# VH-VL binders against Cytochrome c-554 (cycF): the designs that were tried, part 7

Target 1, 133 residues: Cytochrome c-554 (cycF), of Cereibacter sphaeroides (q3j2p2)
Amino acid sequence: QDARQIERMIEGRHGLMTLMAHELGKLGGMAKEETPYDAEVAGKAASNLSALASVISPELFPKGSAVGEAEDSEALPAIWEKPDDFAQKISGMEEAAAKMQAAAGTDLASLQGAMRDLGAACGSCHETYRQKD

## First folded at step 1 (VH-VL)

Design l9 (framework fv_latikafusp)
Fold by ESMFold2-Fast, scan of step 1:
Structure l9 (fold): chain C 133 residues (1-133), chain A 122 residues (1-122), chain B 108 residues (1-108)
Amino acid sequence: as target 1 above (133 residues)
Amino acid sequence: EVQLVESGGSVVRPGGSLRLSCAASGFTFDEYGMSWVRQVPGKGLEWVSGITWNGGKTRYADAVKGRFTISRDSAKNSLYLQMNSLRAEDTALYYCARGTYYYDSRGSFDYWGQGTLVTVSS
Amino acid sequence: SYELTQPPSVSVSPGQTARITCSGDALPNQYAYWYQQKPGQAPVLVISKDSERPSGIPERFSGSSSGTMATLTISGAQVEDEADYYCQSADSSYTYVVFGGGTKLTVL
């Protein structure tokens, strides 16, 4: 029961992160000038990312879903040991995503500025709270 | 007071093996990711390997993957690097470094040891 | 790409502003960190997460990052700041740690 609910939550948050990575890939490609800047595409990607980021909450990380506690989990124990800091990282992500939504459709330079802040917020959270190969 | 002390550096022949140790003190060892970073004499810094706080995940630079093994022992507050199939290009000062994040060695390094010199020569 | 590019050397007079750059494809999405290394000594972290100064680092040290370039700035450089400086970041997948080639700062 509980184990199955934890499995479903891990699957759900992996799906959420995959969708966010898809939108970030579009924005990052344009920011690095690997793909041509397109204001409409950038605006849509930023809007989608902002909506996806709004779903992130501590609720997605129930106790027992950490690395070593559940299969396929990459969430580090620090999430439950530092809940206030983790919540602050999530708020930072939401704020960076909102700034990206405001900036992405303006011009390339605005996108690049917002992408730095967004990438830093994603990286900071992952460096502290995600285990990876 | 945080302290990292490396040992085990020596002169070895190509194809040989060597085990480096790093003794940690002054902090809760099992709360931090740890790394080995090397520096060829007169050259720059090169990250070699990293390990998470609990030893559950290890990472290696492509140049050493398959030849080096990083490990840790919380009971001894020690970090290790087992080096096999050594090459002349592995000659370097090897630093033990503590990550700045609670569980992740990929961020940055706030404390470093003095380093231990490994020379691969015949 | 895993490569971070720094100029091999930068020279300034005492009291002038020194700027050391670090270029890399992953920098738009990854934090940059800066280390100072003096001869015979281990590296010292001088800037964390693009722009944060660790405890004990003089206020004249600052950092910034924009696009594919991170910059370490030493405002009013002093003789004791003469050292090698290294930038460090992660690859785009957060799997590898990468260091720049280093920049020799001369203050004279």
Scores: ipSAE 0.000, ipTM 0.510, lowest interface PAE 15.0, mean pLDDT 82

Design s10 (framework fv_sotevtamab)
Fold by ESMFold2-Fast, scan of step 1:
Structure s10 (fold): chain C 133 residues (1-133), chain A 125 residues (1-125), chain B 112 residues (1-112)
Amino acid sequence: as target 1 above (133 residues)
Amino acid sequence: QVQLVQSGAEVKKPGATVKISCKVSGYTFSDYYMHWVQQAPGKGLEWMGRVDPRDGETKYDPKFQGRVTITADTSTDTAYMELSSLRSEDTAVYYCARAPRGYSYGYYYYGMDVWGQGTLVTVSS
Amino acid sequence: DIVMTQSPDSLAVSLGERATINCKSSQSVLYSSNNKNYLAWYQQKPGQPPKLLIYWASTRESGVPDRFSGSGSGTDFTLTISSLQAEDVAVYYCQQYYDTPTFGQGTKLEQL
């Protein structure tokens, strides 16, 4: 694959993760009661997060885009060594995001419950497949 | 009031197994991770592992992996730490400590905000 | 395995004076995606369990006096007690939770 195409994909992945982190930050702030719970804001953030999570797929991780193979990549080689497990982690994240979308606009306790599941799904995937700084 | 109450002191012979309990009250047990920390006499703190009482998921420090087993019983709101093949260097105070769940992408728990009183385990013959 | 190193091993400070304890990690504990440092500080008095003082490097735990503050980012962190009180005599530990949790060796704070 063309080096420029791989570079653009890595930039795209980073952009996607940055936007997801932005939405997670709003939900997390409310879940920890660092910011006041607002059902409308929570619902919109959860909706945005679900939409962003829906574009995550193995397609965003072409061969040659792993850490050490391309600049600025944090993706571990395990992604390509364990494709079925990686796909399963993505599905788990999508499920958690969907639960958050259903729960976030209901009340604080519902948001907190869904946030635990979402945090677990994100953390599990990153522990296995993302290089730490 | 949030409280973590540990079982009493134990004296064990080398090669034995010890099982320490940590009973919680004053909060929803499944909402927090439960960590276990070892402190040898006059020494610092060493993390052993943790359990998520919600689903029983565990993580261990490699130094203790294979000898330590951490479990949670949600019916009694009690966490357990079992350490096998005891050696004299396992003589220590063992603490349970809770930590909130987080949302972050890495290790997603925060500081350990409430601790048990500690359980002294002495390994001698 | 992230190694946490504290300095000094011990210090003596007069009542009302500033106490400064440093902590260095062998690699960065700053997570770029959320811009948080996975670093906590604990206080331990003889015969007692540790008490959480600071988490996320600079966030003070509820009920902890404002004379305690945490600062730093990446690999270099500081715990400051602006005006030492008698009850602050204790051993202080830094701890990272970026990876498998590890503690510093501890700093013994004594009254001069």
Scores: ipSAE 0.000, ipTM 0.506, lowest interface PAE 14.7, mean pLDDT 83

Design s11 (framework fv_sotevtamab)
Fold by ESMFold2-Fast, scan of step 1:
Structure s11 (fold): chain C 133 residues (1-133), chain A 123 residues (1-123), chain B 112 residues (1-112)
Amino acid sequence: as target 1 above (133 residues)
Amino acid sequence: QVQLVQSGAEVKKPGATVKISCKVSGYIFTDYYMHWVQQAPGKGLEWMGRIDPAYGNTKYDPKFQGRVTITADTSTDTAYMELSSLRSEDTAVYYCAREGKLTMTYYRSFDYWGQGTLVTVSS
Amino acid sequence: DIVMTQSPDSLAVSLGERATINCKSSQSVLYSSDNKNYLAWYQQKPGQPPKLLIYWASTRESGVPDRFSGSGSGTDFTLTISSLQAEDVAVYYCQQYYSRPTFGQGTKLEQL
């Protein structure tokens, strides 16, 4: 496959993950009470996260873009070996992000509950499909 | 008017760390990647790495991986390159250079460069 | 990693004559989806940073004189200066930006 297309896709995936991490950082800071809870900021961050999560699909993982096959990739071969499970993990993250979107603007306790669900969904996907180091 | 202005020359001992700055003006800092290139005396150009200032994403050449750290401060429109565990072979002029992103200049390559910073490593 | 090799290492040309510098990549830098060669040429004079002359193998950067032209595709590229002027004495580098950027070793152009 086209090495330039693979490089652009990996850069796109990393950019997407970085934007998601930025939004998660705001929500996590409030959930841990490291920063004051702000319903407007939390609601906007959750909305952005939900939109970003909706972009994640198998199309972002073309053949030849796994760790060891392409530079800077952290994607494990298991993504292509277990496509149905990978798709289910993506759906789980989308559902957790939607719950966060519904909860984040309500109050701190609701944000904290949704954050536990979101953290579990993200961690499950990363443990199975992302190179840890 | 686009300008990339680098910090001044440095003299370091082996084992030290050097941090070089590249302050930009005349364009939107986050619309361009910032690359760092090494040129040893009388030698050619070697790519070290780059940063996306909008997101903080970095890529490094394996030769420098573990010793080089590239960062960006969007509040001051300044990129930094830090090189640790300095050796005499690291004596070189270091350049920052910008590259347009897909939406701006469509990978035109390095259209503007800083003036260069001489780093001398000697005992 | 894509290795860029230039030839010759040095070249002496009389004023008004043609100068030709070659650059070869260890693998193709032609991107099939946009049909572009991710190849650039730079000019560097002593004590100065490199200056971009050509990108996309043959597109001249704004402000670069018409006597500079780039050609080639895939793995074999050429920079041509149709009529050498005194200010063209410099070292010239090719660079691929198809993957992690790599440069040729440079060609020193001198006035004969």
Scores: ipSAE 0.000, ipTM 0.518, lowest interface PAE 17.4, mean pLDDT 82

Design s2 (framework fv_sotevtamab)
Fold by ESMFold2-Fast, scan of step 1:
Structure s2 (fold): chain C 133 residues (1-133), chain A 120 residues (1-120), chain B 112 residues (1-112)
Amino acid sequence: as target 1 above (133 residues)
Amino acid sequence: QVQLVQSGAEVKKPGATVKISCKVSGYTFTSYYMHWVQQAPGKGLEWMGRVDPEYGETKYDPKFQGRVTITADTSTDTAYMELSSLRSEDTAVYYCARGYRSSWYYFDYWGQGTLVTVSS
Amino acid sequence: DIVMTQSPDSLAVSLGERATINCKSSQSVLYRSNNKNYLAWYQQKPGQPPKLLIYWASTRESGVPDRFSGSGSGTDFTLTISSLQAEDVAVYYCQQYYSYPTFGQGTKLEQL
């Protein structure tokens, strides 16, 4: 792939993660009871998160965009070595985000339950495919 | 419909090698790990290892490391478990079991089991 | 190795009554980074392979009746059958997958 295209894709991935972190921050604050629970705010944040998660796919990880191959990338070579496993982890994250969307607007307890599932899905993907510091 | 079909019962002498097959259907073979689990008569379950059919990567429980070899043949959608230097304690039912291609090893579909009897 | 210990070794329960099976791990199977318990439950009937009932300590596998539920966290886990049916007579195993998989010794559930 063209070097400029790879650089743009890495920037796009970082932007997507930043927006997802923004929505997760709202939900996490409420789940930890650091911010008062608001069903409408939680529902909207979960809807936005689900939409953002749906954009995640293997195509955001072109060959040549791994750590050590491109600047600012933290993606491990394992993404390209085990593409079907990577795709399954992405699917798991999308499913967890959809469950969050269904639960977040109901009540605090439902939000807290869905947050545990979402955290597990995100952590599992990072454990295998993101560079450790 | 997902199915895991194992080869038939085996009778072996101590010191021999046994090779059991597990033929899959109803899903994409390379999208899941294939695990092997041992169950001695009237006893519990022991995980032996797994293979990634896409890349041939294997992982084994230290108890079986060096005696067990797990392989996959993507042309026939068949996984194999080979156990060498058989002892009477290896008399057991052996199961193949499907798991996600991930670090979480729990098993959603199982083969019917293959009885291996080791006797002198 | 993480050692899994079930209790009781066997129990008898009348049809329609609640059955409770316990599982204890020698170390925590809760992964702090994702806040998930790496624990599954299986049902095994004589002459059959094990059947997955529960994973992630409390998530019920598709097709498993809602009378089955899993609970607990860290080192102490419970499988509950809210209303025993005749078909539930079996041996039940807990299994951790936090490290190399290990199973409990099994709990034999009989109809009283």
Scores: ipSAE 0.000, ipTM 0.492, lowest interface PAE 21.0, mean pLDDT 82

Design s3 (framework fv_sotevtamab)
Fold by ESMFold2-Fast, scan of step 1:
Structure s3 (fold): chain C 133 residues (1-133), chain A 122 residues (1-122), chain B 112 residues (1-112)
Amino acid sequence: as target 1 above (133 residues)
Amino acid sequence: QVQLVQSGAEVKKPGATVKISCKVSGYTFTDYYMHWVQQAPGKGLEWMGRVDPKDGYTKYDPKFQGRVTITADTSTDTAYMELSSLRSEDTAVYYCATLYGSRNYYYGMDVWGQGTLVTVSS
Amino acid sequence: DIVMTQSPDSLAVSLGERATINCKSSQSVLYSSNNKNYLAWYQQKPGQPPKLLIYWASTRESGVPDRFSGSGSGTDFTLTISSLQAEDVAVYYCQQYYTTPTFGQGTKLEQL
């Protein structure tokens, strides 16, 4: 039973990351000027991203769900070894997502500025706590 | 003309609290982050933290976290930096600044206050 | 936080000679999507706040003499003064703005 709960949580984490990547891709495309800036689309994508980021918590990372402990997990043991730092990374990502939500619907320059901070926050968390492929 | 004007020099005893103001003019206060930078005598620049005047969100360097409070009053276009539990090593010039590249908009503006000397001595 | 390290801590250069100051970041400040380095250089003279000289690693700020130039990419950056003038005696700082801003420890440039 516990194994099934862990498997479902890992599926949930992967689903969350996929949806976040989808929203981030829209914002990134506009920031890089690969797609035309659209304030309504940018604002909606940033709002969705902020909402998705708000559900990230230690609860999504139960004991036994690390890489090597459960199939398909990419979560490094460092999450459980450095819980305070992991919580700080989550907080930083939430702050960056909130800044993006405030900025994305204003204009292209505002989106580009917020994208830098958001990209850094996401990258910092992944570098420390996710297994690379 | 764009400028940041800081409050005057302060002399404090160890354990006291100091609060420095930074009055903004010549641009839209809510368009840029307001940063605070410490410079001890003969030493380099150390970023303390910043506030976004548009929404009040703050970020602090861990070295100052717990002792520093940065706020913004949009009704008076004034930013504040409050530093508590003062020690002799807090003797420094404190700057408010809108640093290049660290803002809501990529305008390329870079503006510094004149600095405020805080001396902590017995 | 990104740590910025400058070298040397101080140097003395004769008037008319070339001065070089180095800056290293603990991680890349190059944003691949726009191919820009989020790196600035400041000059600070005694009793004054810092003054922006260079942004985007190599773009000279308006009003800054052409003897000042910036170069480098990613993690390694250089500020060059091609022919030192007396007014260039100052402390120089690099600053990254890829994330929350951080400064190098500073390089004191003196006239030999």
Scores: ipSAE 0.000, ipTM 0.486, lowest interface PAE 19.9, mean pLDDT 83

Design s4 (framework fv_sotevtamab)
Fold by ESMFold2-Fast, scan of step 1:
Structure s4 (fold): chain C 133 residues (1-133), chain A 123 residues (1-123), chain B 112 residues (1-112)
Amino acid sequence: as target 1 above (133 residues)
Amino acid sequence: QVQLVQSGAEVKKPGATVKISCKVSGFTFTDYYMHWVQQAPGKGLEWMGRIDPETGKTKYDPKFQGRVTITADTSTDTAYMELSSLRSEDTAVYYCARVKYYDSSGYYPFDYWGQGTLVTVSS
Amino acid sequence: DIVMTQSPDSLAVSLGERATINCKSSQSLLYSSNNKNYLAWYQQKPGQPPKLLIYWASTRESGVPDRFSGSGSGTDFTLTISSLQAEDVAVYYCQQYFSYPTFGQGTKLEQL
């Protein structure tokens, strides 16, 4: 109903995704061996990612904030069409992020395993619920 | 001036394969999903499947169970529908239609349709 | 699959009179989170492809005359032509887009 609150929520979602991408970039770089594995850096990045993922909930997606309904939104209407599935995708991402937090500081192989799980969870959610461009 | 122009009528024998084209103009091809709909005499309109021309990703109705293949060529702005193992029951008019992006499923009203292509399957 | 059923199969209406076509879905097409009904209506004249008339149950497509209106919610929908014109003689289809698209069987509208 409140158009200004919806606009701020969309800006908040974009900021959250940008920060999550930043942390994922560090973990991904190490997992691909493009940067040297560093247990402390990996642990901190995974901790930050887990904290950011914990903020994601249906509350960040109020009615009226879909692509075509609000400026700058990339959220597909399917989020509101399939709320139980969307909630399950969020839960899956939280679980994958928690596994990453547990694994990232251990060794490279553990990081690589957790990164595969996290990438699958992130891709599944985006495939269904984000506007492609 | 949105246009979807389909290839001409086809006559095929049972067991053959048919490939129908749908050339678009007047809009950005990759901004829309391209769908295919079958209209058999007396049976109404039946959705077959769709493609996202930007990604090449397809979704099909299970009724066609591996017989339908939808493709898109972005260099010529043309969508294709190939139907194999033709049966007499496949005799129908086939339409291409565009759907604007609304969600990743590509399900929304069909705002523009091709003129239709009659495929006759007879032994 | 969501099954769409139209009634009547055919009707005849005099020029200037009101035509009413009904459409029933096997499950609700109303999505409570956005309060929209995922239903469209099409007109198909002989030898032509279908033409979109109405979407979201009641929103007229650009260029569609005011005499066409859609109403209803959930599982029961109606297309109304307030004053029949000769060019309105056609087959009309309802379609759901709540899931994989499915169409009603069609209603043939004839002039009395």
Scores: ipSAE 0.000, ipTM 0.510, lowest interface PAE 18.1, mean pLDDT 82

Design s5 (framework fv_sotevtamab)
Fold by ESMFold2-Fast, scan of step 1:
Structure s5 (fold): chain C 133 residues (1-133), chain A 121 residues (1-121), chain B 112 residues (1-112)
Amino acid sequence: as target 1 above (133 residues)
Amino acid sequence: QVQLVQSGAEVKKPGATVKISCKVSGYTFTDHYMHWVQQAPGKGLEWMGRIDPSSGRTKYDPKFQGRVTITADTSTDTAYMELSSLRSEDTAVYYCARERYSGYDLAFDIWGQGTLVTVSS
Amino acid sequence: DIVMTQSPDSLAVSLGERATINCKSSQSVLYSSNNRNYLAWYQQKPGQPPKLLIYYASTRESGVPDRFSGSGSGTDFTLTISSLQAEDVAVYYCQQYYSIPTFGQGTKLEQL
């Protein structure tokens, strides 16, 4: 894979994560009661997050795009060393996002429960496969 | 025939904002990232940031993050660099510079002529 | 942030003699996937913008005379002018683009 294609994929991954963080920020704000709960806003944010999570796949992580191999990459080599585990982490995140989509529009307590599950799934994947500061 | 033409020299007071333009010709504007580089009088070169004109995505050096804004207008093939909260230390020549290959090779093959910004009262 | 350090700060060379400018990076700028060093060299004359001379450590930009050559790998790089001409009097900068771009402090090349 040439370095130009890899750099563009890394920028694409960063863009995807930024959009996911935007949706998570809305849901998290409501779950922490920093902003008033709004069922319609929460439902839309959860729907967007679920759609964004569905785009995440191993193909976004071509060989040569790891930290230390490509500029600006934070992806740890373990992604390519443990592909089955990485795929399972992605599936777990998709499952948590789907649960959030089902719960977010119901009431605050349901949003808060789903947010705990989503946070755990995102943190588990991040801890294993993203470079720490 | 590839050319980057920058706007003229500016004199600003401390606390002001300056906006410098870089108009391109001779190539497809969206095919190359555009970078901005600062050079204080008698000093070396400092990278400020870049923009991908096709997406509008930017990246900044932490030294300038929060004060610099880089934008691109594809209808006029012009990149802009806006620097706010000006201080005397911002007195410098500012260059726009084209990346040889978008997202691949950050060597700068074509440079604008430079814009002198003087911050003084 | 990758720190680029050039040596010497200033160099005086007679016409027709070899000029050698060194550049060190605080960490490797060799990209393992394509085995390329993400390092460039620029020439800047008074009142002018920088001009790209060399990229990928050793590849000459089109139109650059063959008396200019780049060498090195990883953290240690050299720009060589095999036979100095009067028009080569300038400040020379190295630049890495392995991460966010950073430049060396510059080496002023003067005619002896």
Scores: ipSAE 0.000, ipTM 0.495, lowest interface PAE 19.9, mean pLDDT 83

Design s6 (framework fv_sotevtamab)
Fold by ESMFold2-Fast, scan of step 1:
Structure s6 (fold): chain C 133 residues (1-133), chain A 122 residues (1-122), chain B 112 residues (1-112)
Amino acid sequence: as target 1 above (133 residues)
Amino acid sequence: QVQLVQSGAEVKKPGATVKISCKVSGYSFTDYYMHWVQQAPGKGLEWMGRVDPEDGKTKYDPKFQGRVTITADTSTDTAYMELSSLRSEDTAVYYCAKGYDFWSGYRYMDVWGQGTLVTVSS
Amino acid sequence: DIVMTQSPDSLAVSLGERATINCKSSQSVLYSPNNKNYLAWYQQKPGQPPKLLIYWASTRESGVPDRFSGSGSGTDFTLTISSLQAEDVAVYYCQQYHSTPTFGQGTKLEQL
């Protein structure tokens, strides 16, 4: 792949993950009761998270963008070795984000329940496909 | 399959320290709180404390008065519960249990270890 | 600490009949902002760890038979087994998680 295109894609992936982490931080703070629950804020954060999750696809992981192949990449080679499993992990995260979008604006307990599923989906994908450290 | 596997039974003398392990598999260790619960023979369940494996933060029930230390080792996906200054009243089955909703602090426990019998006798 | 008190301490029920177990909290476990009761029910058989049956007072855990149901709000809660099966013989515990977790003393359910 063109080195410039790969570099831009890695920057794009990092930006996407940063924005997702920002939205997750709001939801997590409320779920942990560190921040007062606010249905409007929770609903907006969940909507943003769902939209961001919807743009995650194998297209964001071109060949040559793995850890060790490109600067600043944390993506493990397993993404390209197990494309069907990676696609399933993405699908699972999208489903969890959609459940969060349905639940977050309802009440704190619904947010807390959806956060468990979302946390598990995000953790499962990261454990398998993101370089630790 | 989600599993919590605890270390084997222990026999200790009064004043000793016991350290019990709880090795997890089938889920992301850092995504869920790990709780520890004591059950004395023929008695009910008593919550001892919990750890957040992601940051190592703990919360304890005051009943154990600084005698309990709960830790997590993310390199081995293992949680530990250490109880010091053992008394005969500490004879019990000790359970590790995964918190259902890790973000909320206090929760119900959806998956439990098999339990570890600790006998304190002279 | 919120004190959880179960009643009765033990009961015997014939197969196919209804079993009812009560749980009372010393303080409300209803969190008014989300209108949820922070209460769970567990089943424990001899030599086994507790098994989660119900959370949020009335939500059945995945895989738990529909003969188990939870009801109540605030300080007064009930676990109902609509038609007792032999495998349901166990000790049942309620647990609050509105604050530092506490359990009821347990109710031993036996088959008549």
Scores: ipSAE 0.000, ipTM 0.507, lowest interface PAE 14.9, mean pLDDT 81

Design s7 (framework fv_sotevtamab)
Fold by ESMFold2-Fast, scan of step 1:
Structure s7 (fold): chain C 133 residues (1-133), chain A 122 residues (1-122), chain B 112 residues (1-112)
Amino acid sequence: as target 1 above (133 residues)
Amino acid sequence: QVQLVQSGAEVKKPGATVKISCKVSGYTFTNYYMHWVQQAPGKGLEWMGRIDPKSGYTKYDPKFQGRVTITADTSTDTAYMELSSLRSEDTAVYYCARHPYYYGSRTPFDYWGQGTLVTVSS
Amino acid sequence: DIVMTQSPDSLAVSLGERATINCKSSQSVFYSSNNKNYLAWYQQKPGQPPKLLIYWASTRESGVPDRFSGSGSGTDFTLTISSLQAEDVAVYYCHQYYSTPTFGQGTKLEQL
């Protein structure tokens, strides 16, 4: 694979995750009651998160972009070893993000419920496919 | 007030099965994962597994996989840990511990049960 | 699994003196998406369950005295008790919750 394309894709993945983390930080802060709940802010953050999650696909993970194969990558080889399971995790995150978009602007309790589901989906994917073990 | 109350001490023979309960109160049971941790006498803490009470999905440490079963009963707000084929090495205090499993949570384990001593002897 | 190693295994400190406990993880427990370290410290006294002291490496749990502080990032972490009090005699554990949870072996803190 083209080393420059792999480098750019890893940079792109990091950028996407940074933006998603920014939106998740706003929602998480409100869900934990560390920041006052604001329906308009929550709704916009959830909408942005849903749009960002829709960009996640196998195309963001070309062969040769795993941890140990490319600099700054945290993606585990299991992504390429278990493509069906990885795709299922991505679909689960997209579904949770869509539910968040529907719930976040309603009230604090709805946000908290959706955040739990979204966090579980994100954590499940990272637990299996991101470098830490 | 959040409380996790575990069942009482058990004495079992090698090869037996033990089932420990952890009844919760003061919060919504289905909004938090429940973990189980083993502590052998004079030793450190060892994670066994966890359950999501809302989905029933479990995850176990490979060391206990095949011998441990964690379940949850949402009608009674109680989590259970069942350990089979007991060995003398399983003599330990077993703890349940609460964990919010979502991004940005305050986790790790903010509330713990009081512990249940399981003694495995002939 | 991420292996957590504490040092020392035990230490004795006089009342009013500083106690320092170290914890190393075999892999980074820093999560780049939220800029947090998934590292906690617990205090355990005989016959009691562990009590959460510090989470996110440096955030003190509500009700925990100011003399307790956590520091570090990535793989190297420290718990400091600035001025030891008698009630601080206990075993201290570090814990990573970045992936499958693992604990350090514990550090026994005794009064000298």
Scores: ipSAE 0.000, ipTM 0.507, lowest interface PAE 14.1, mean pLDDT 82

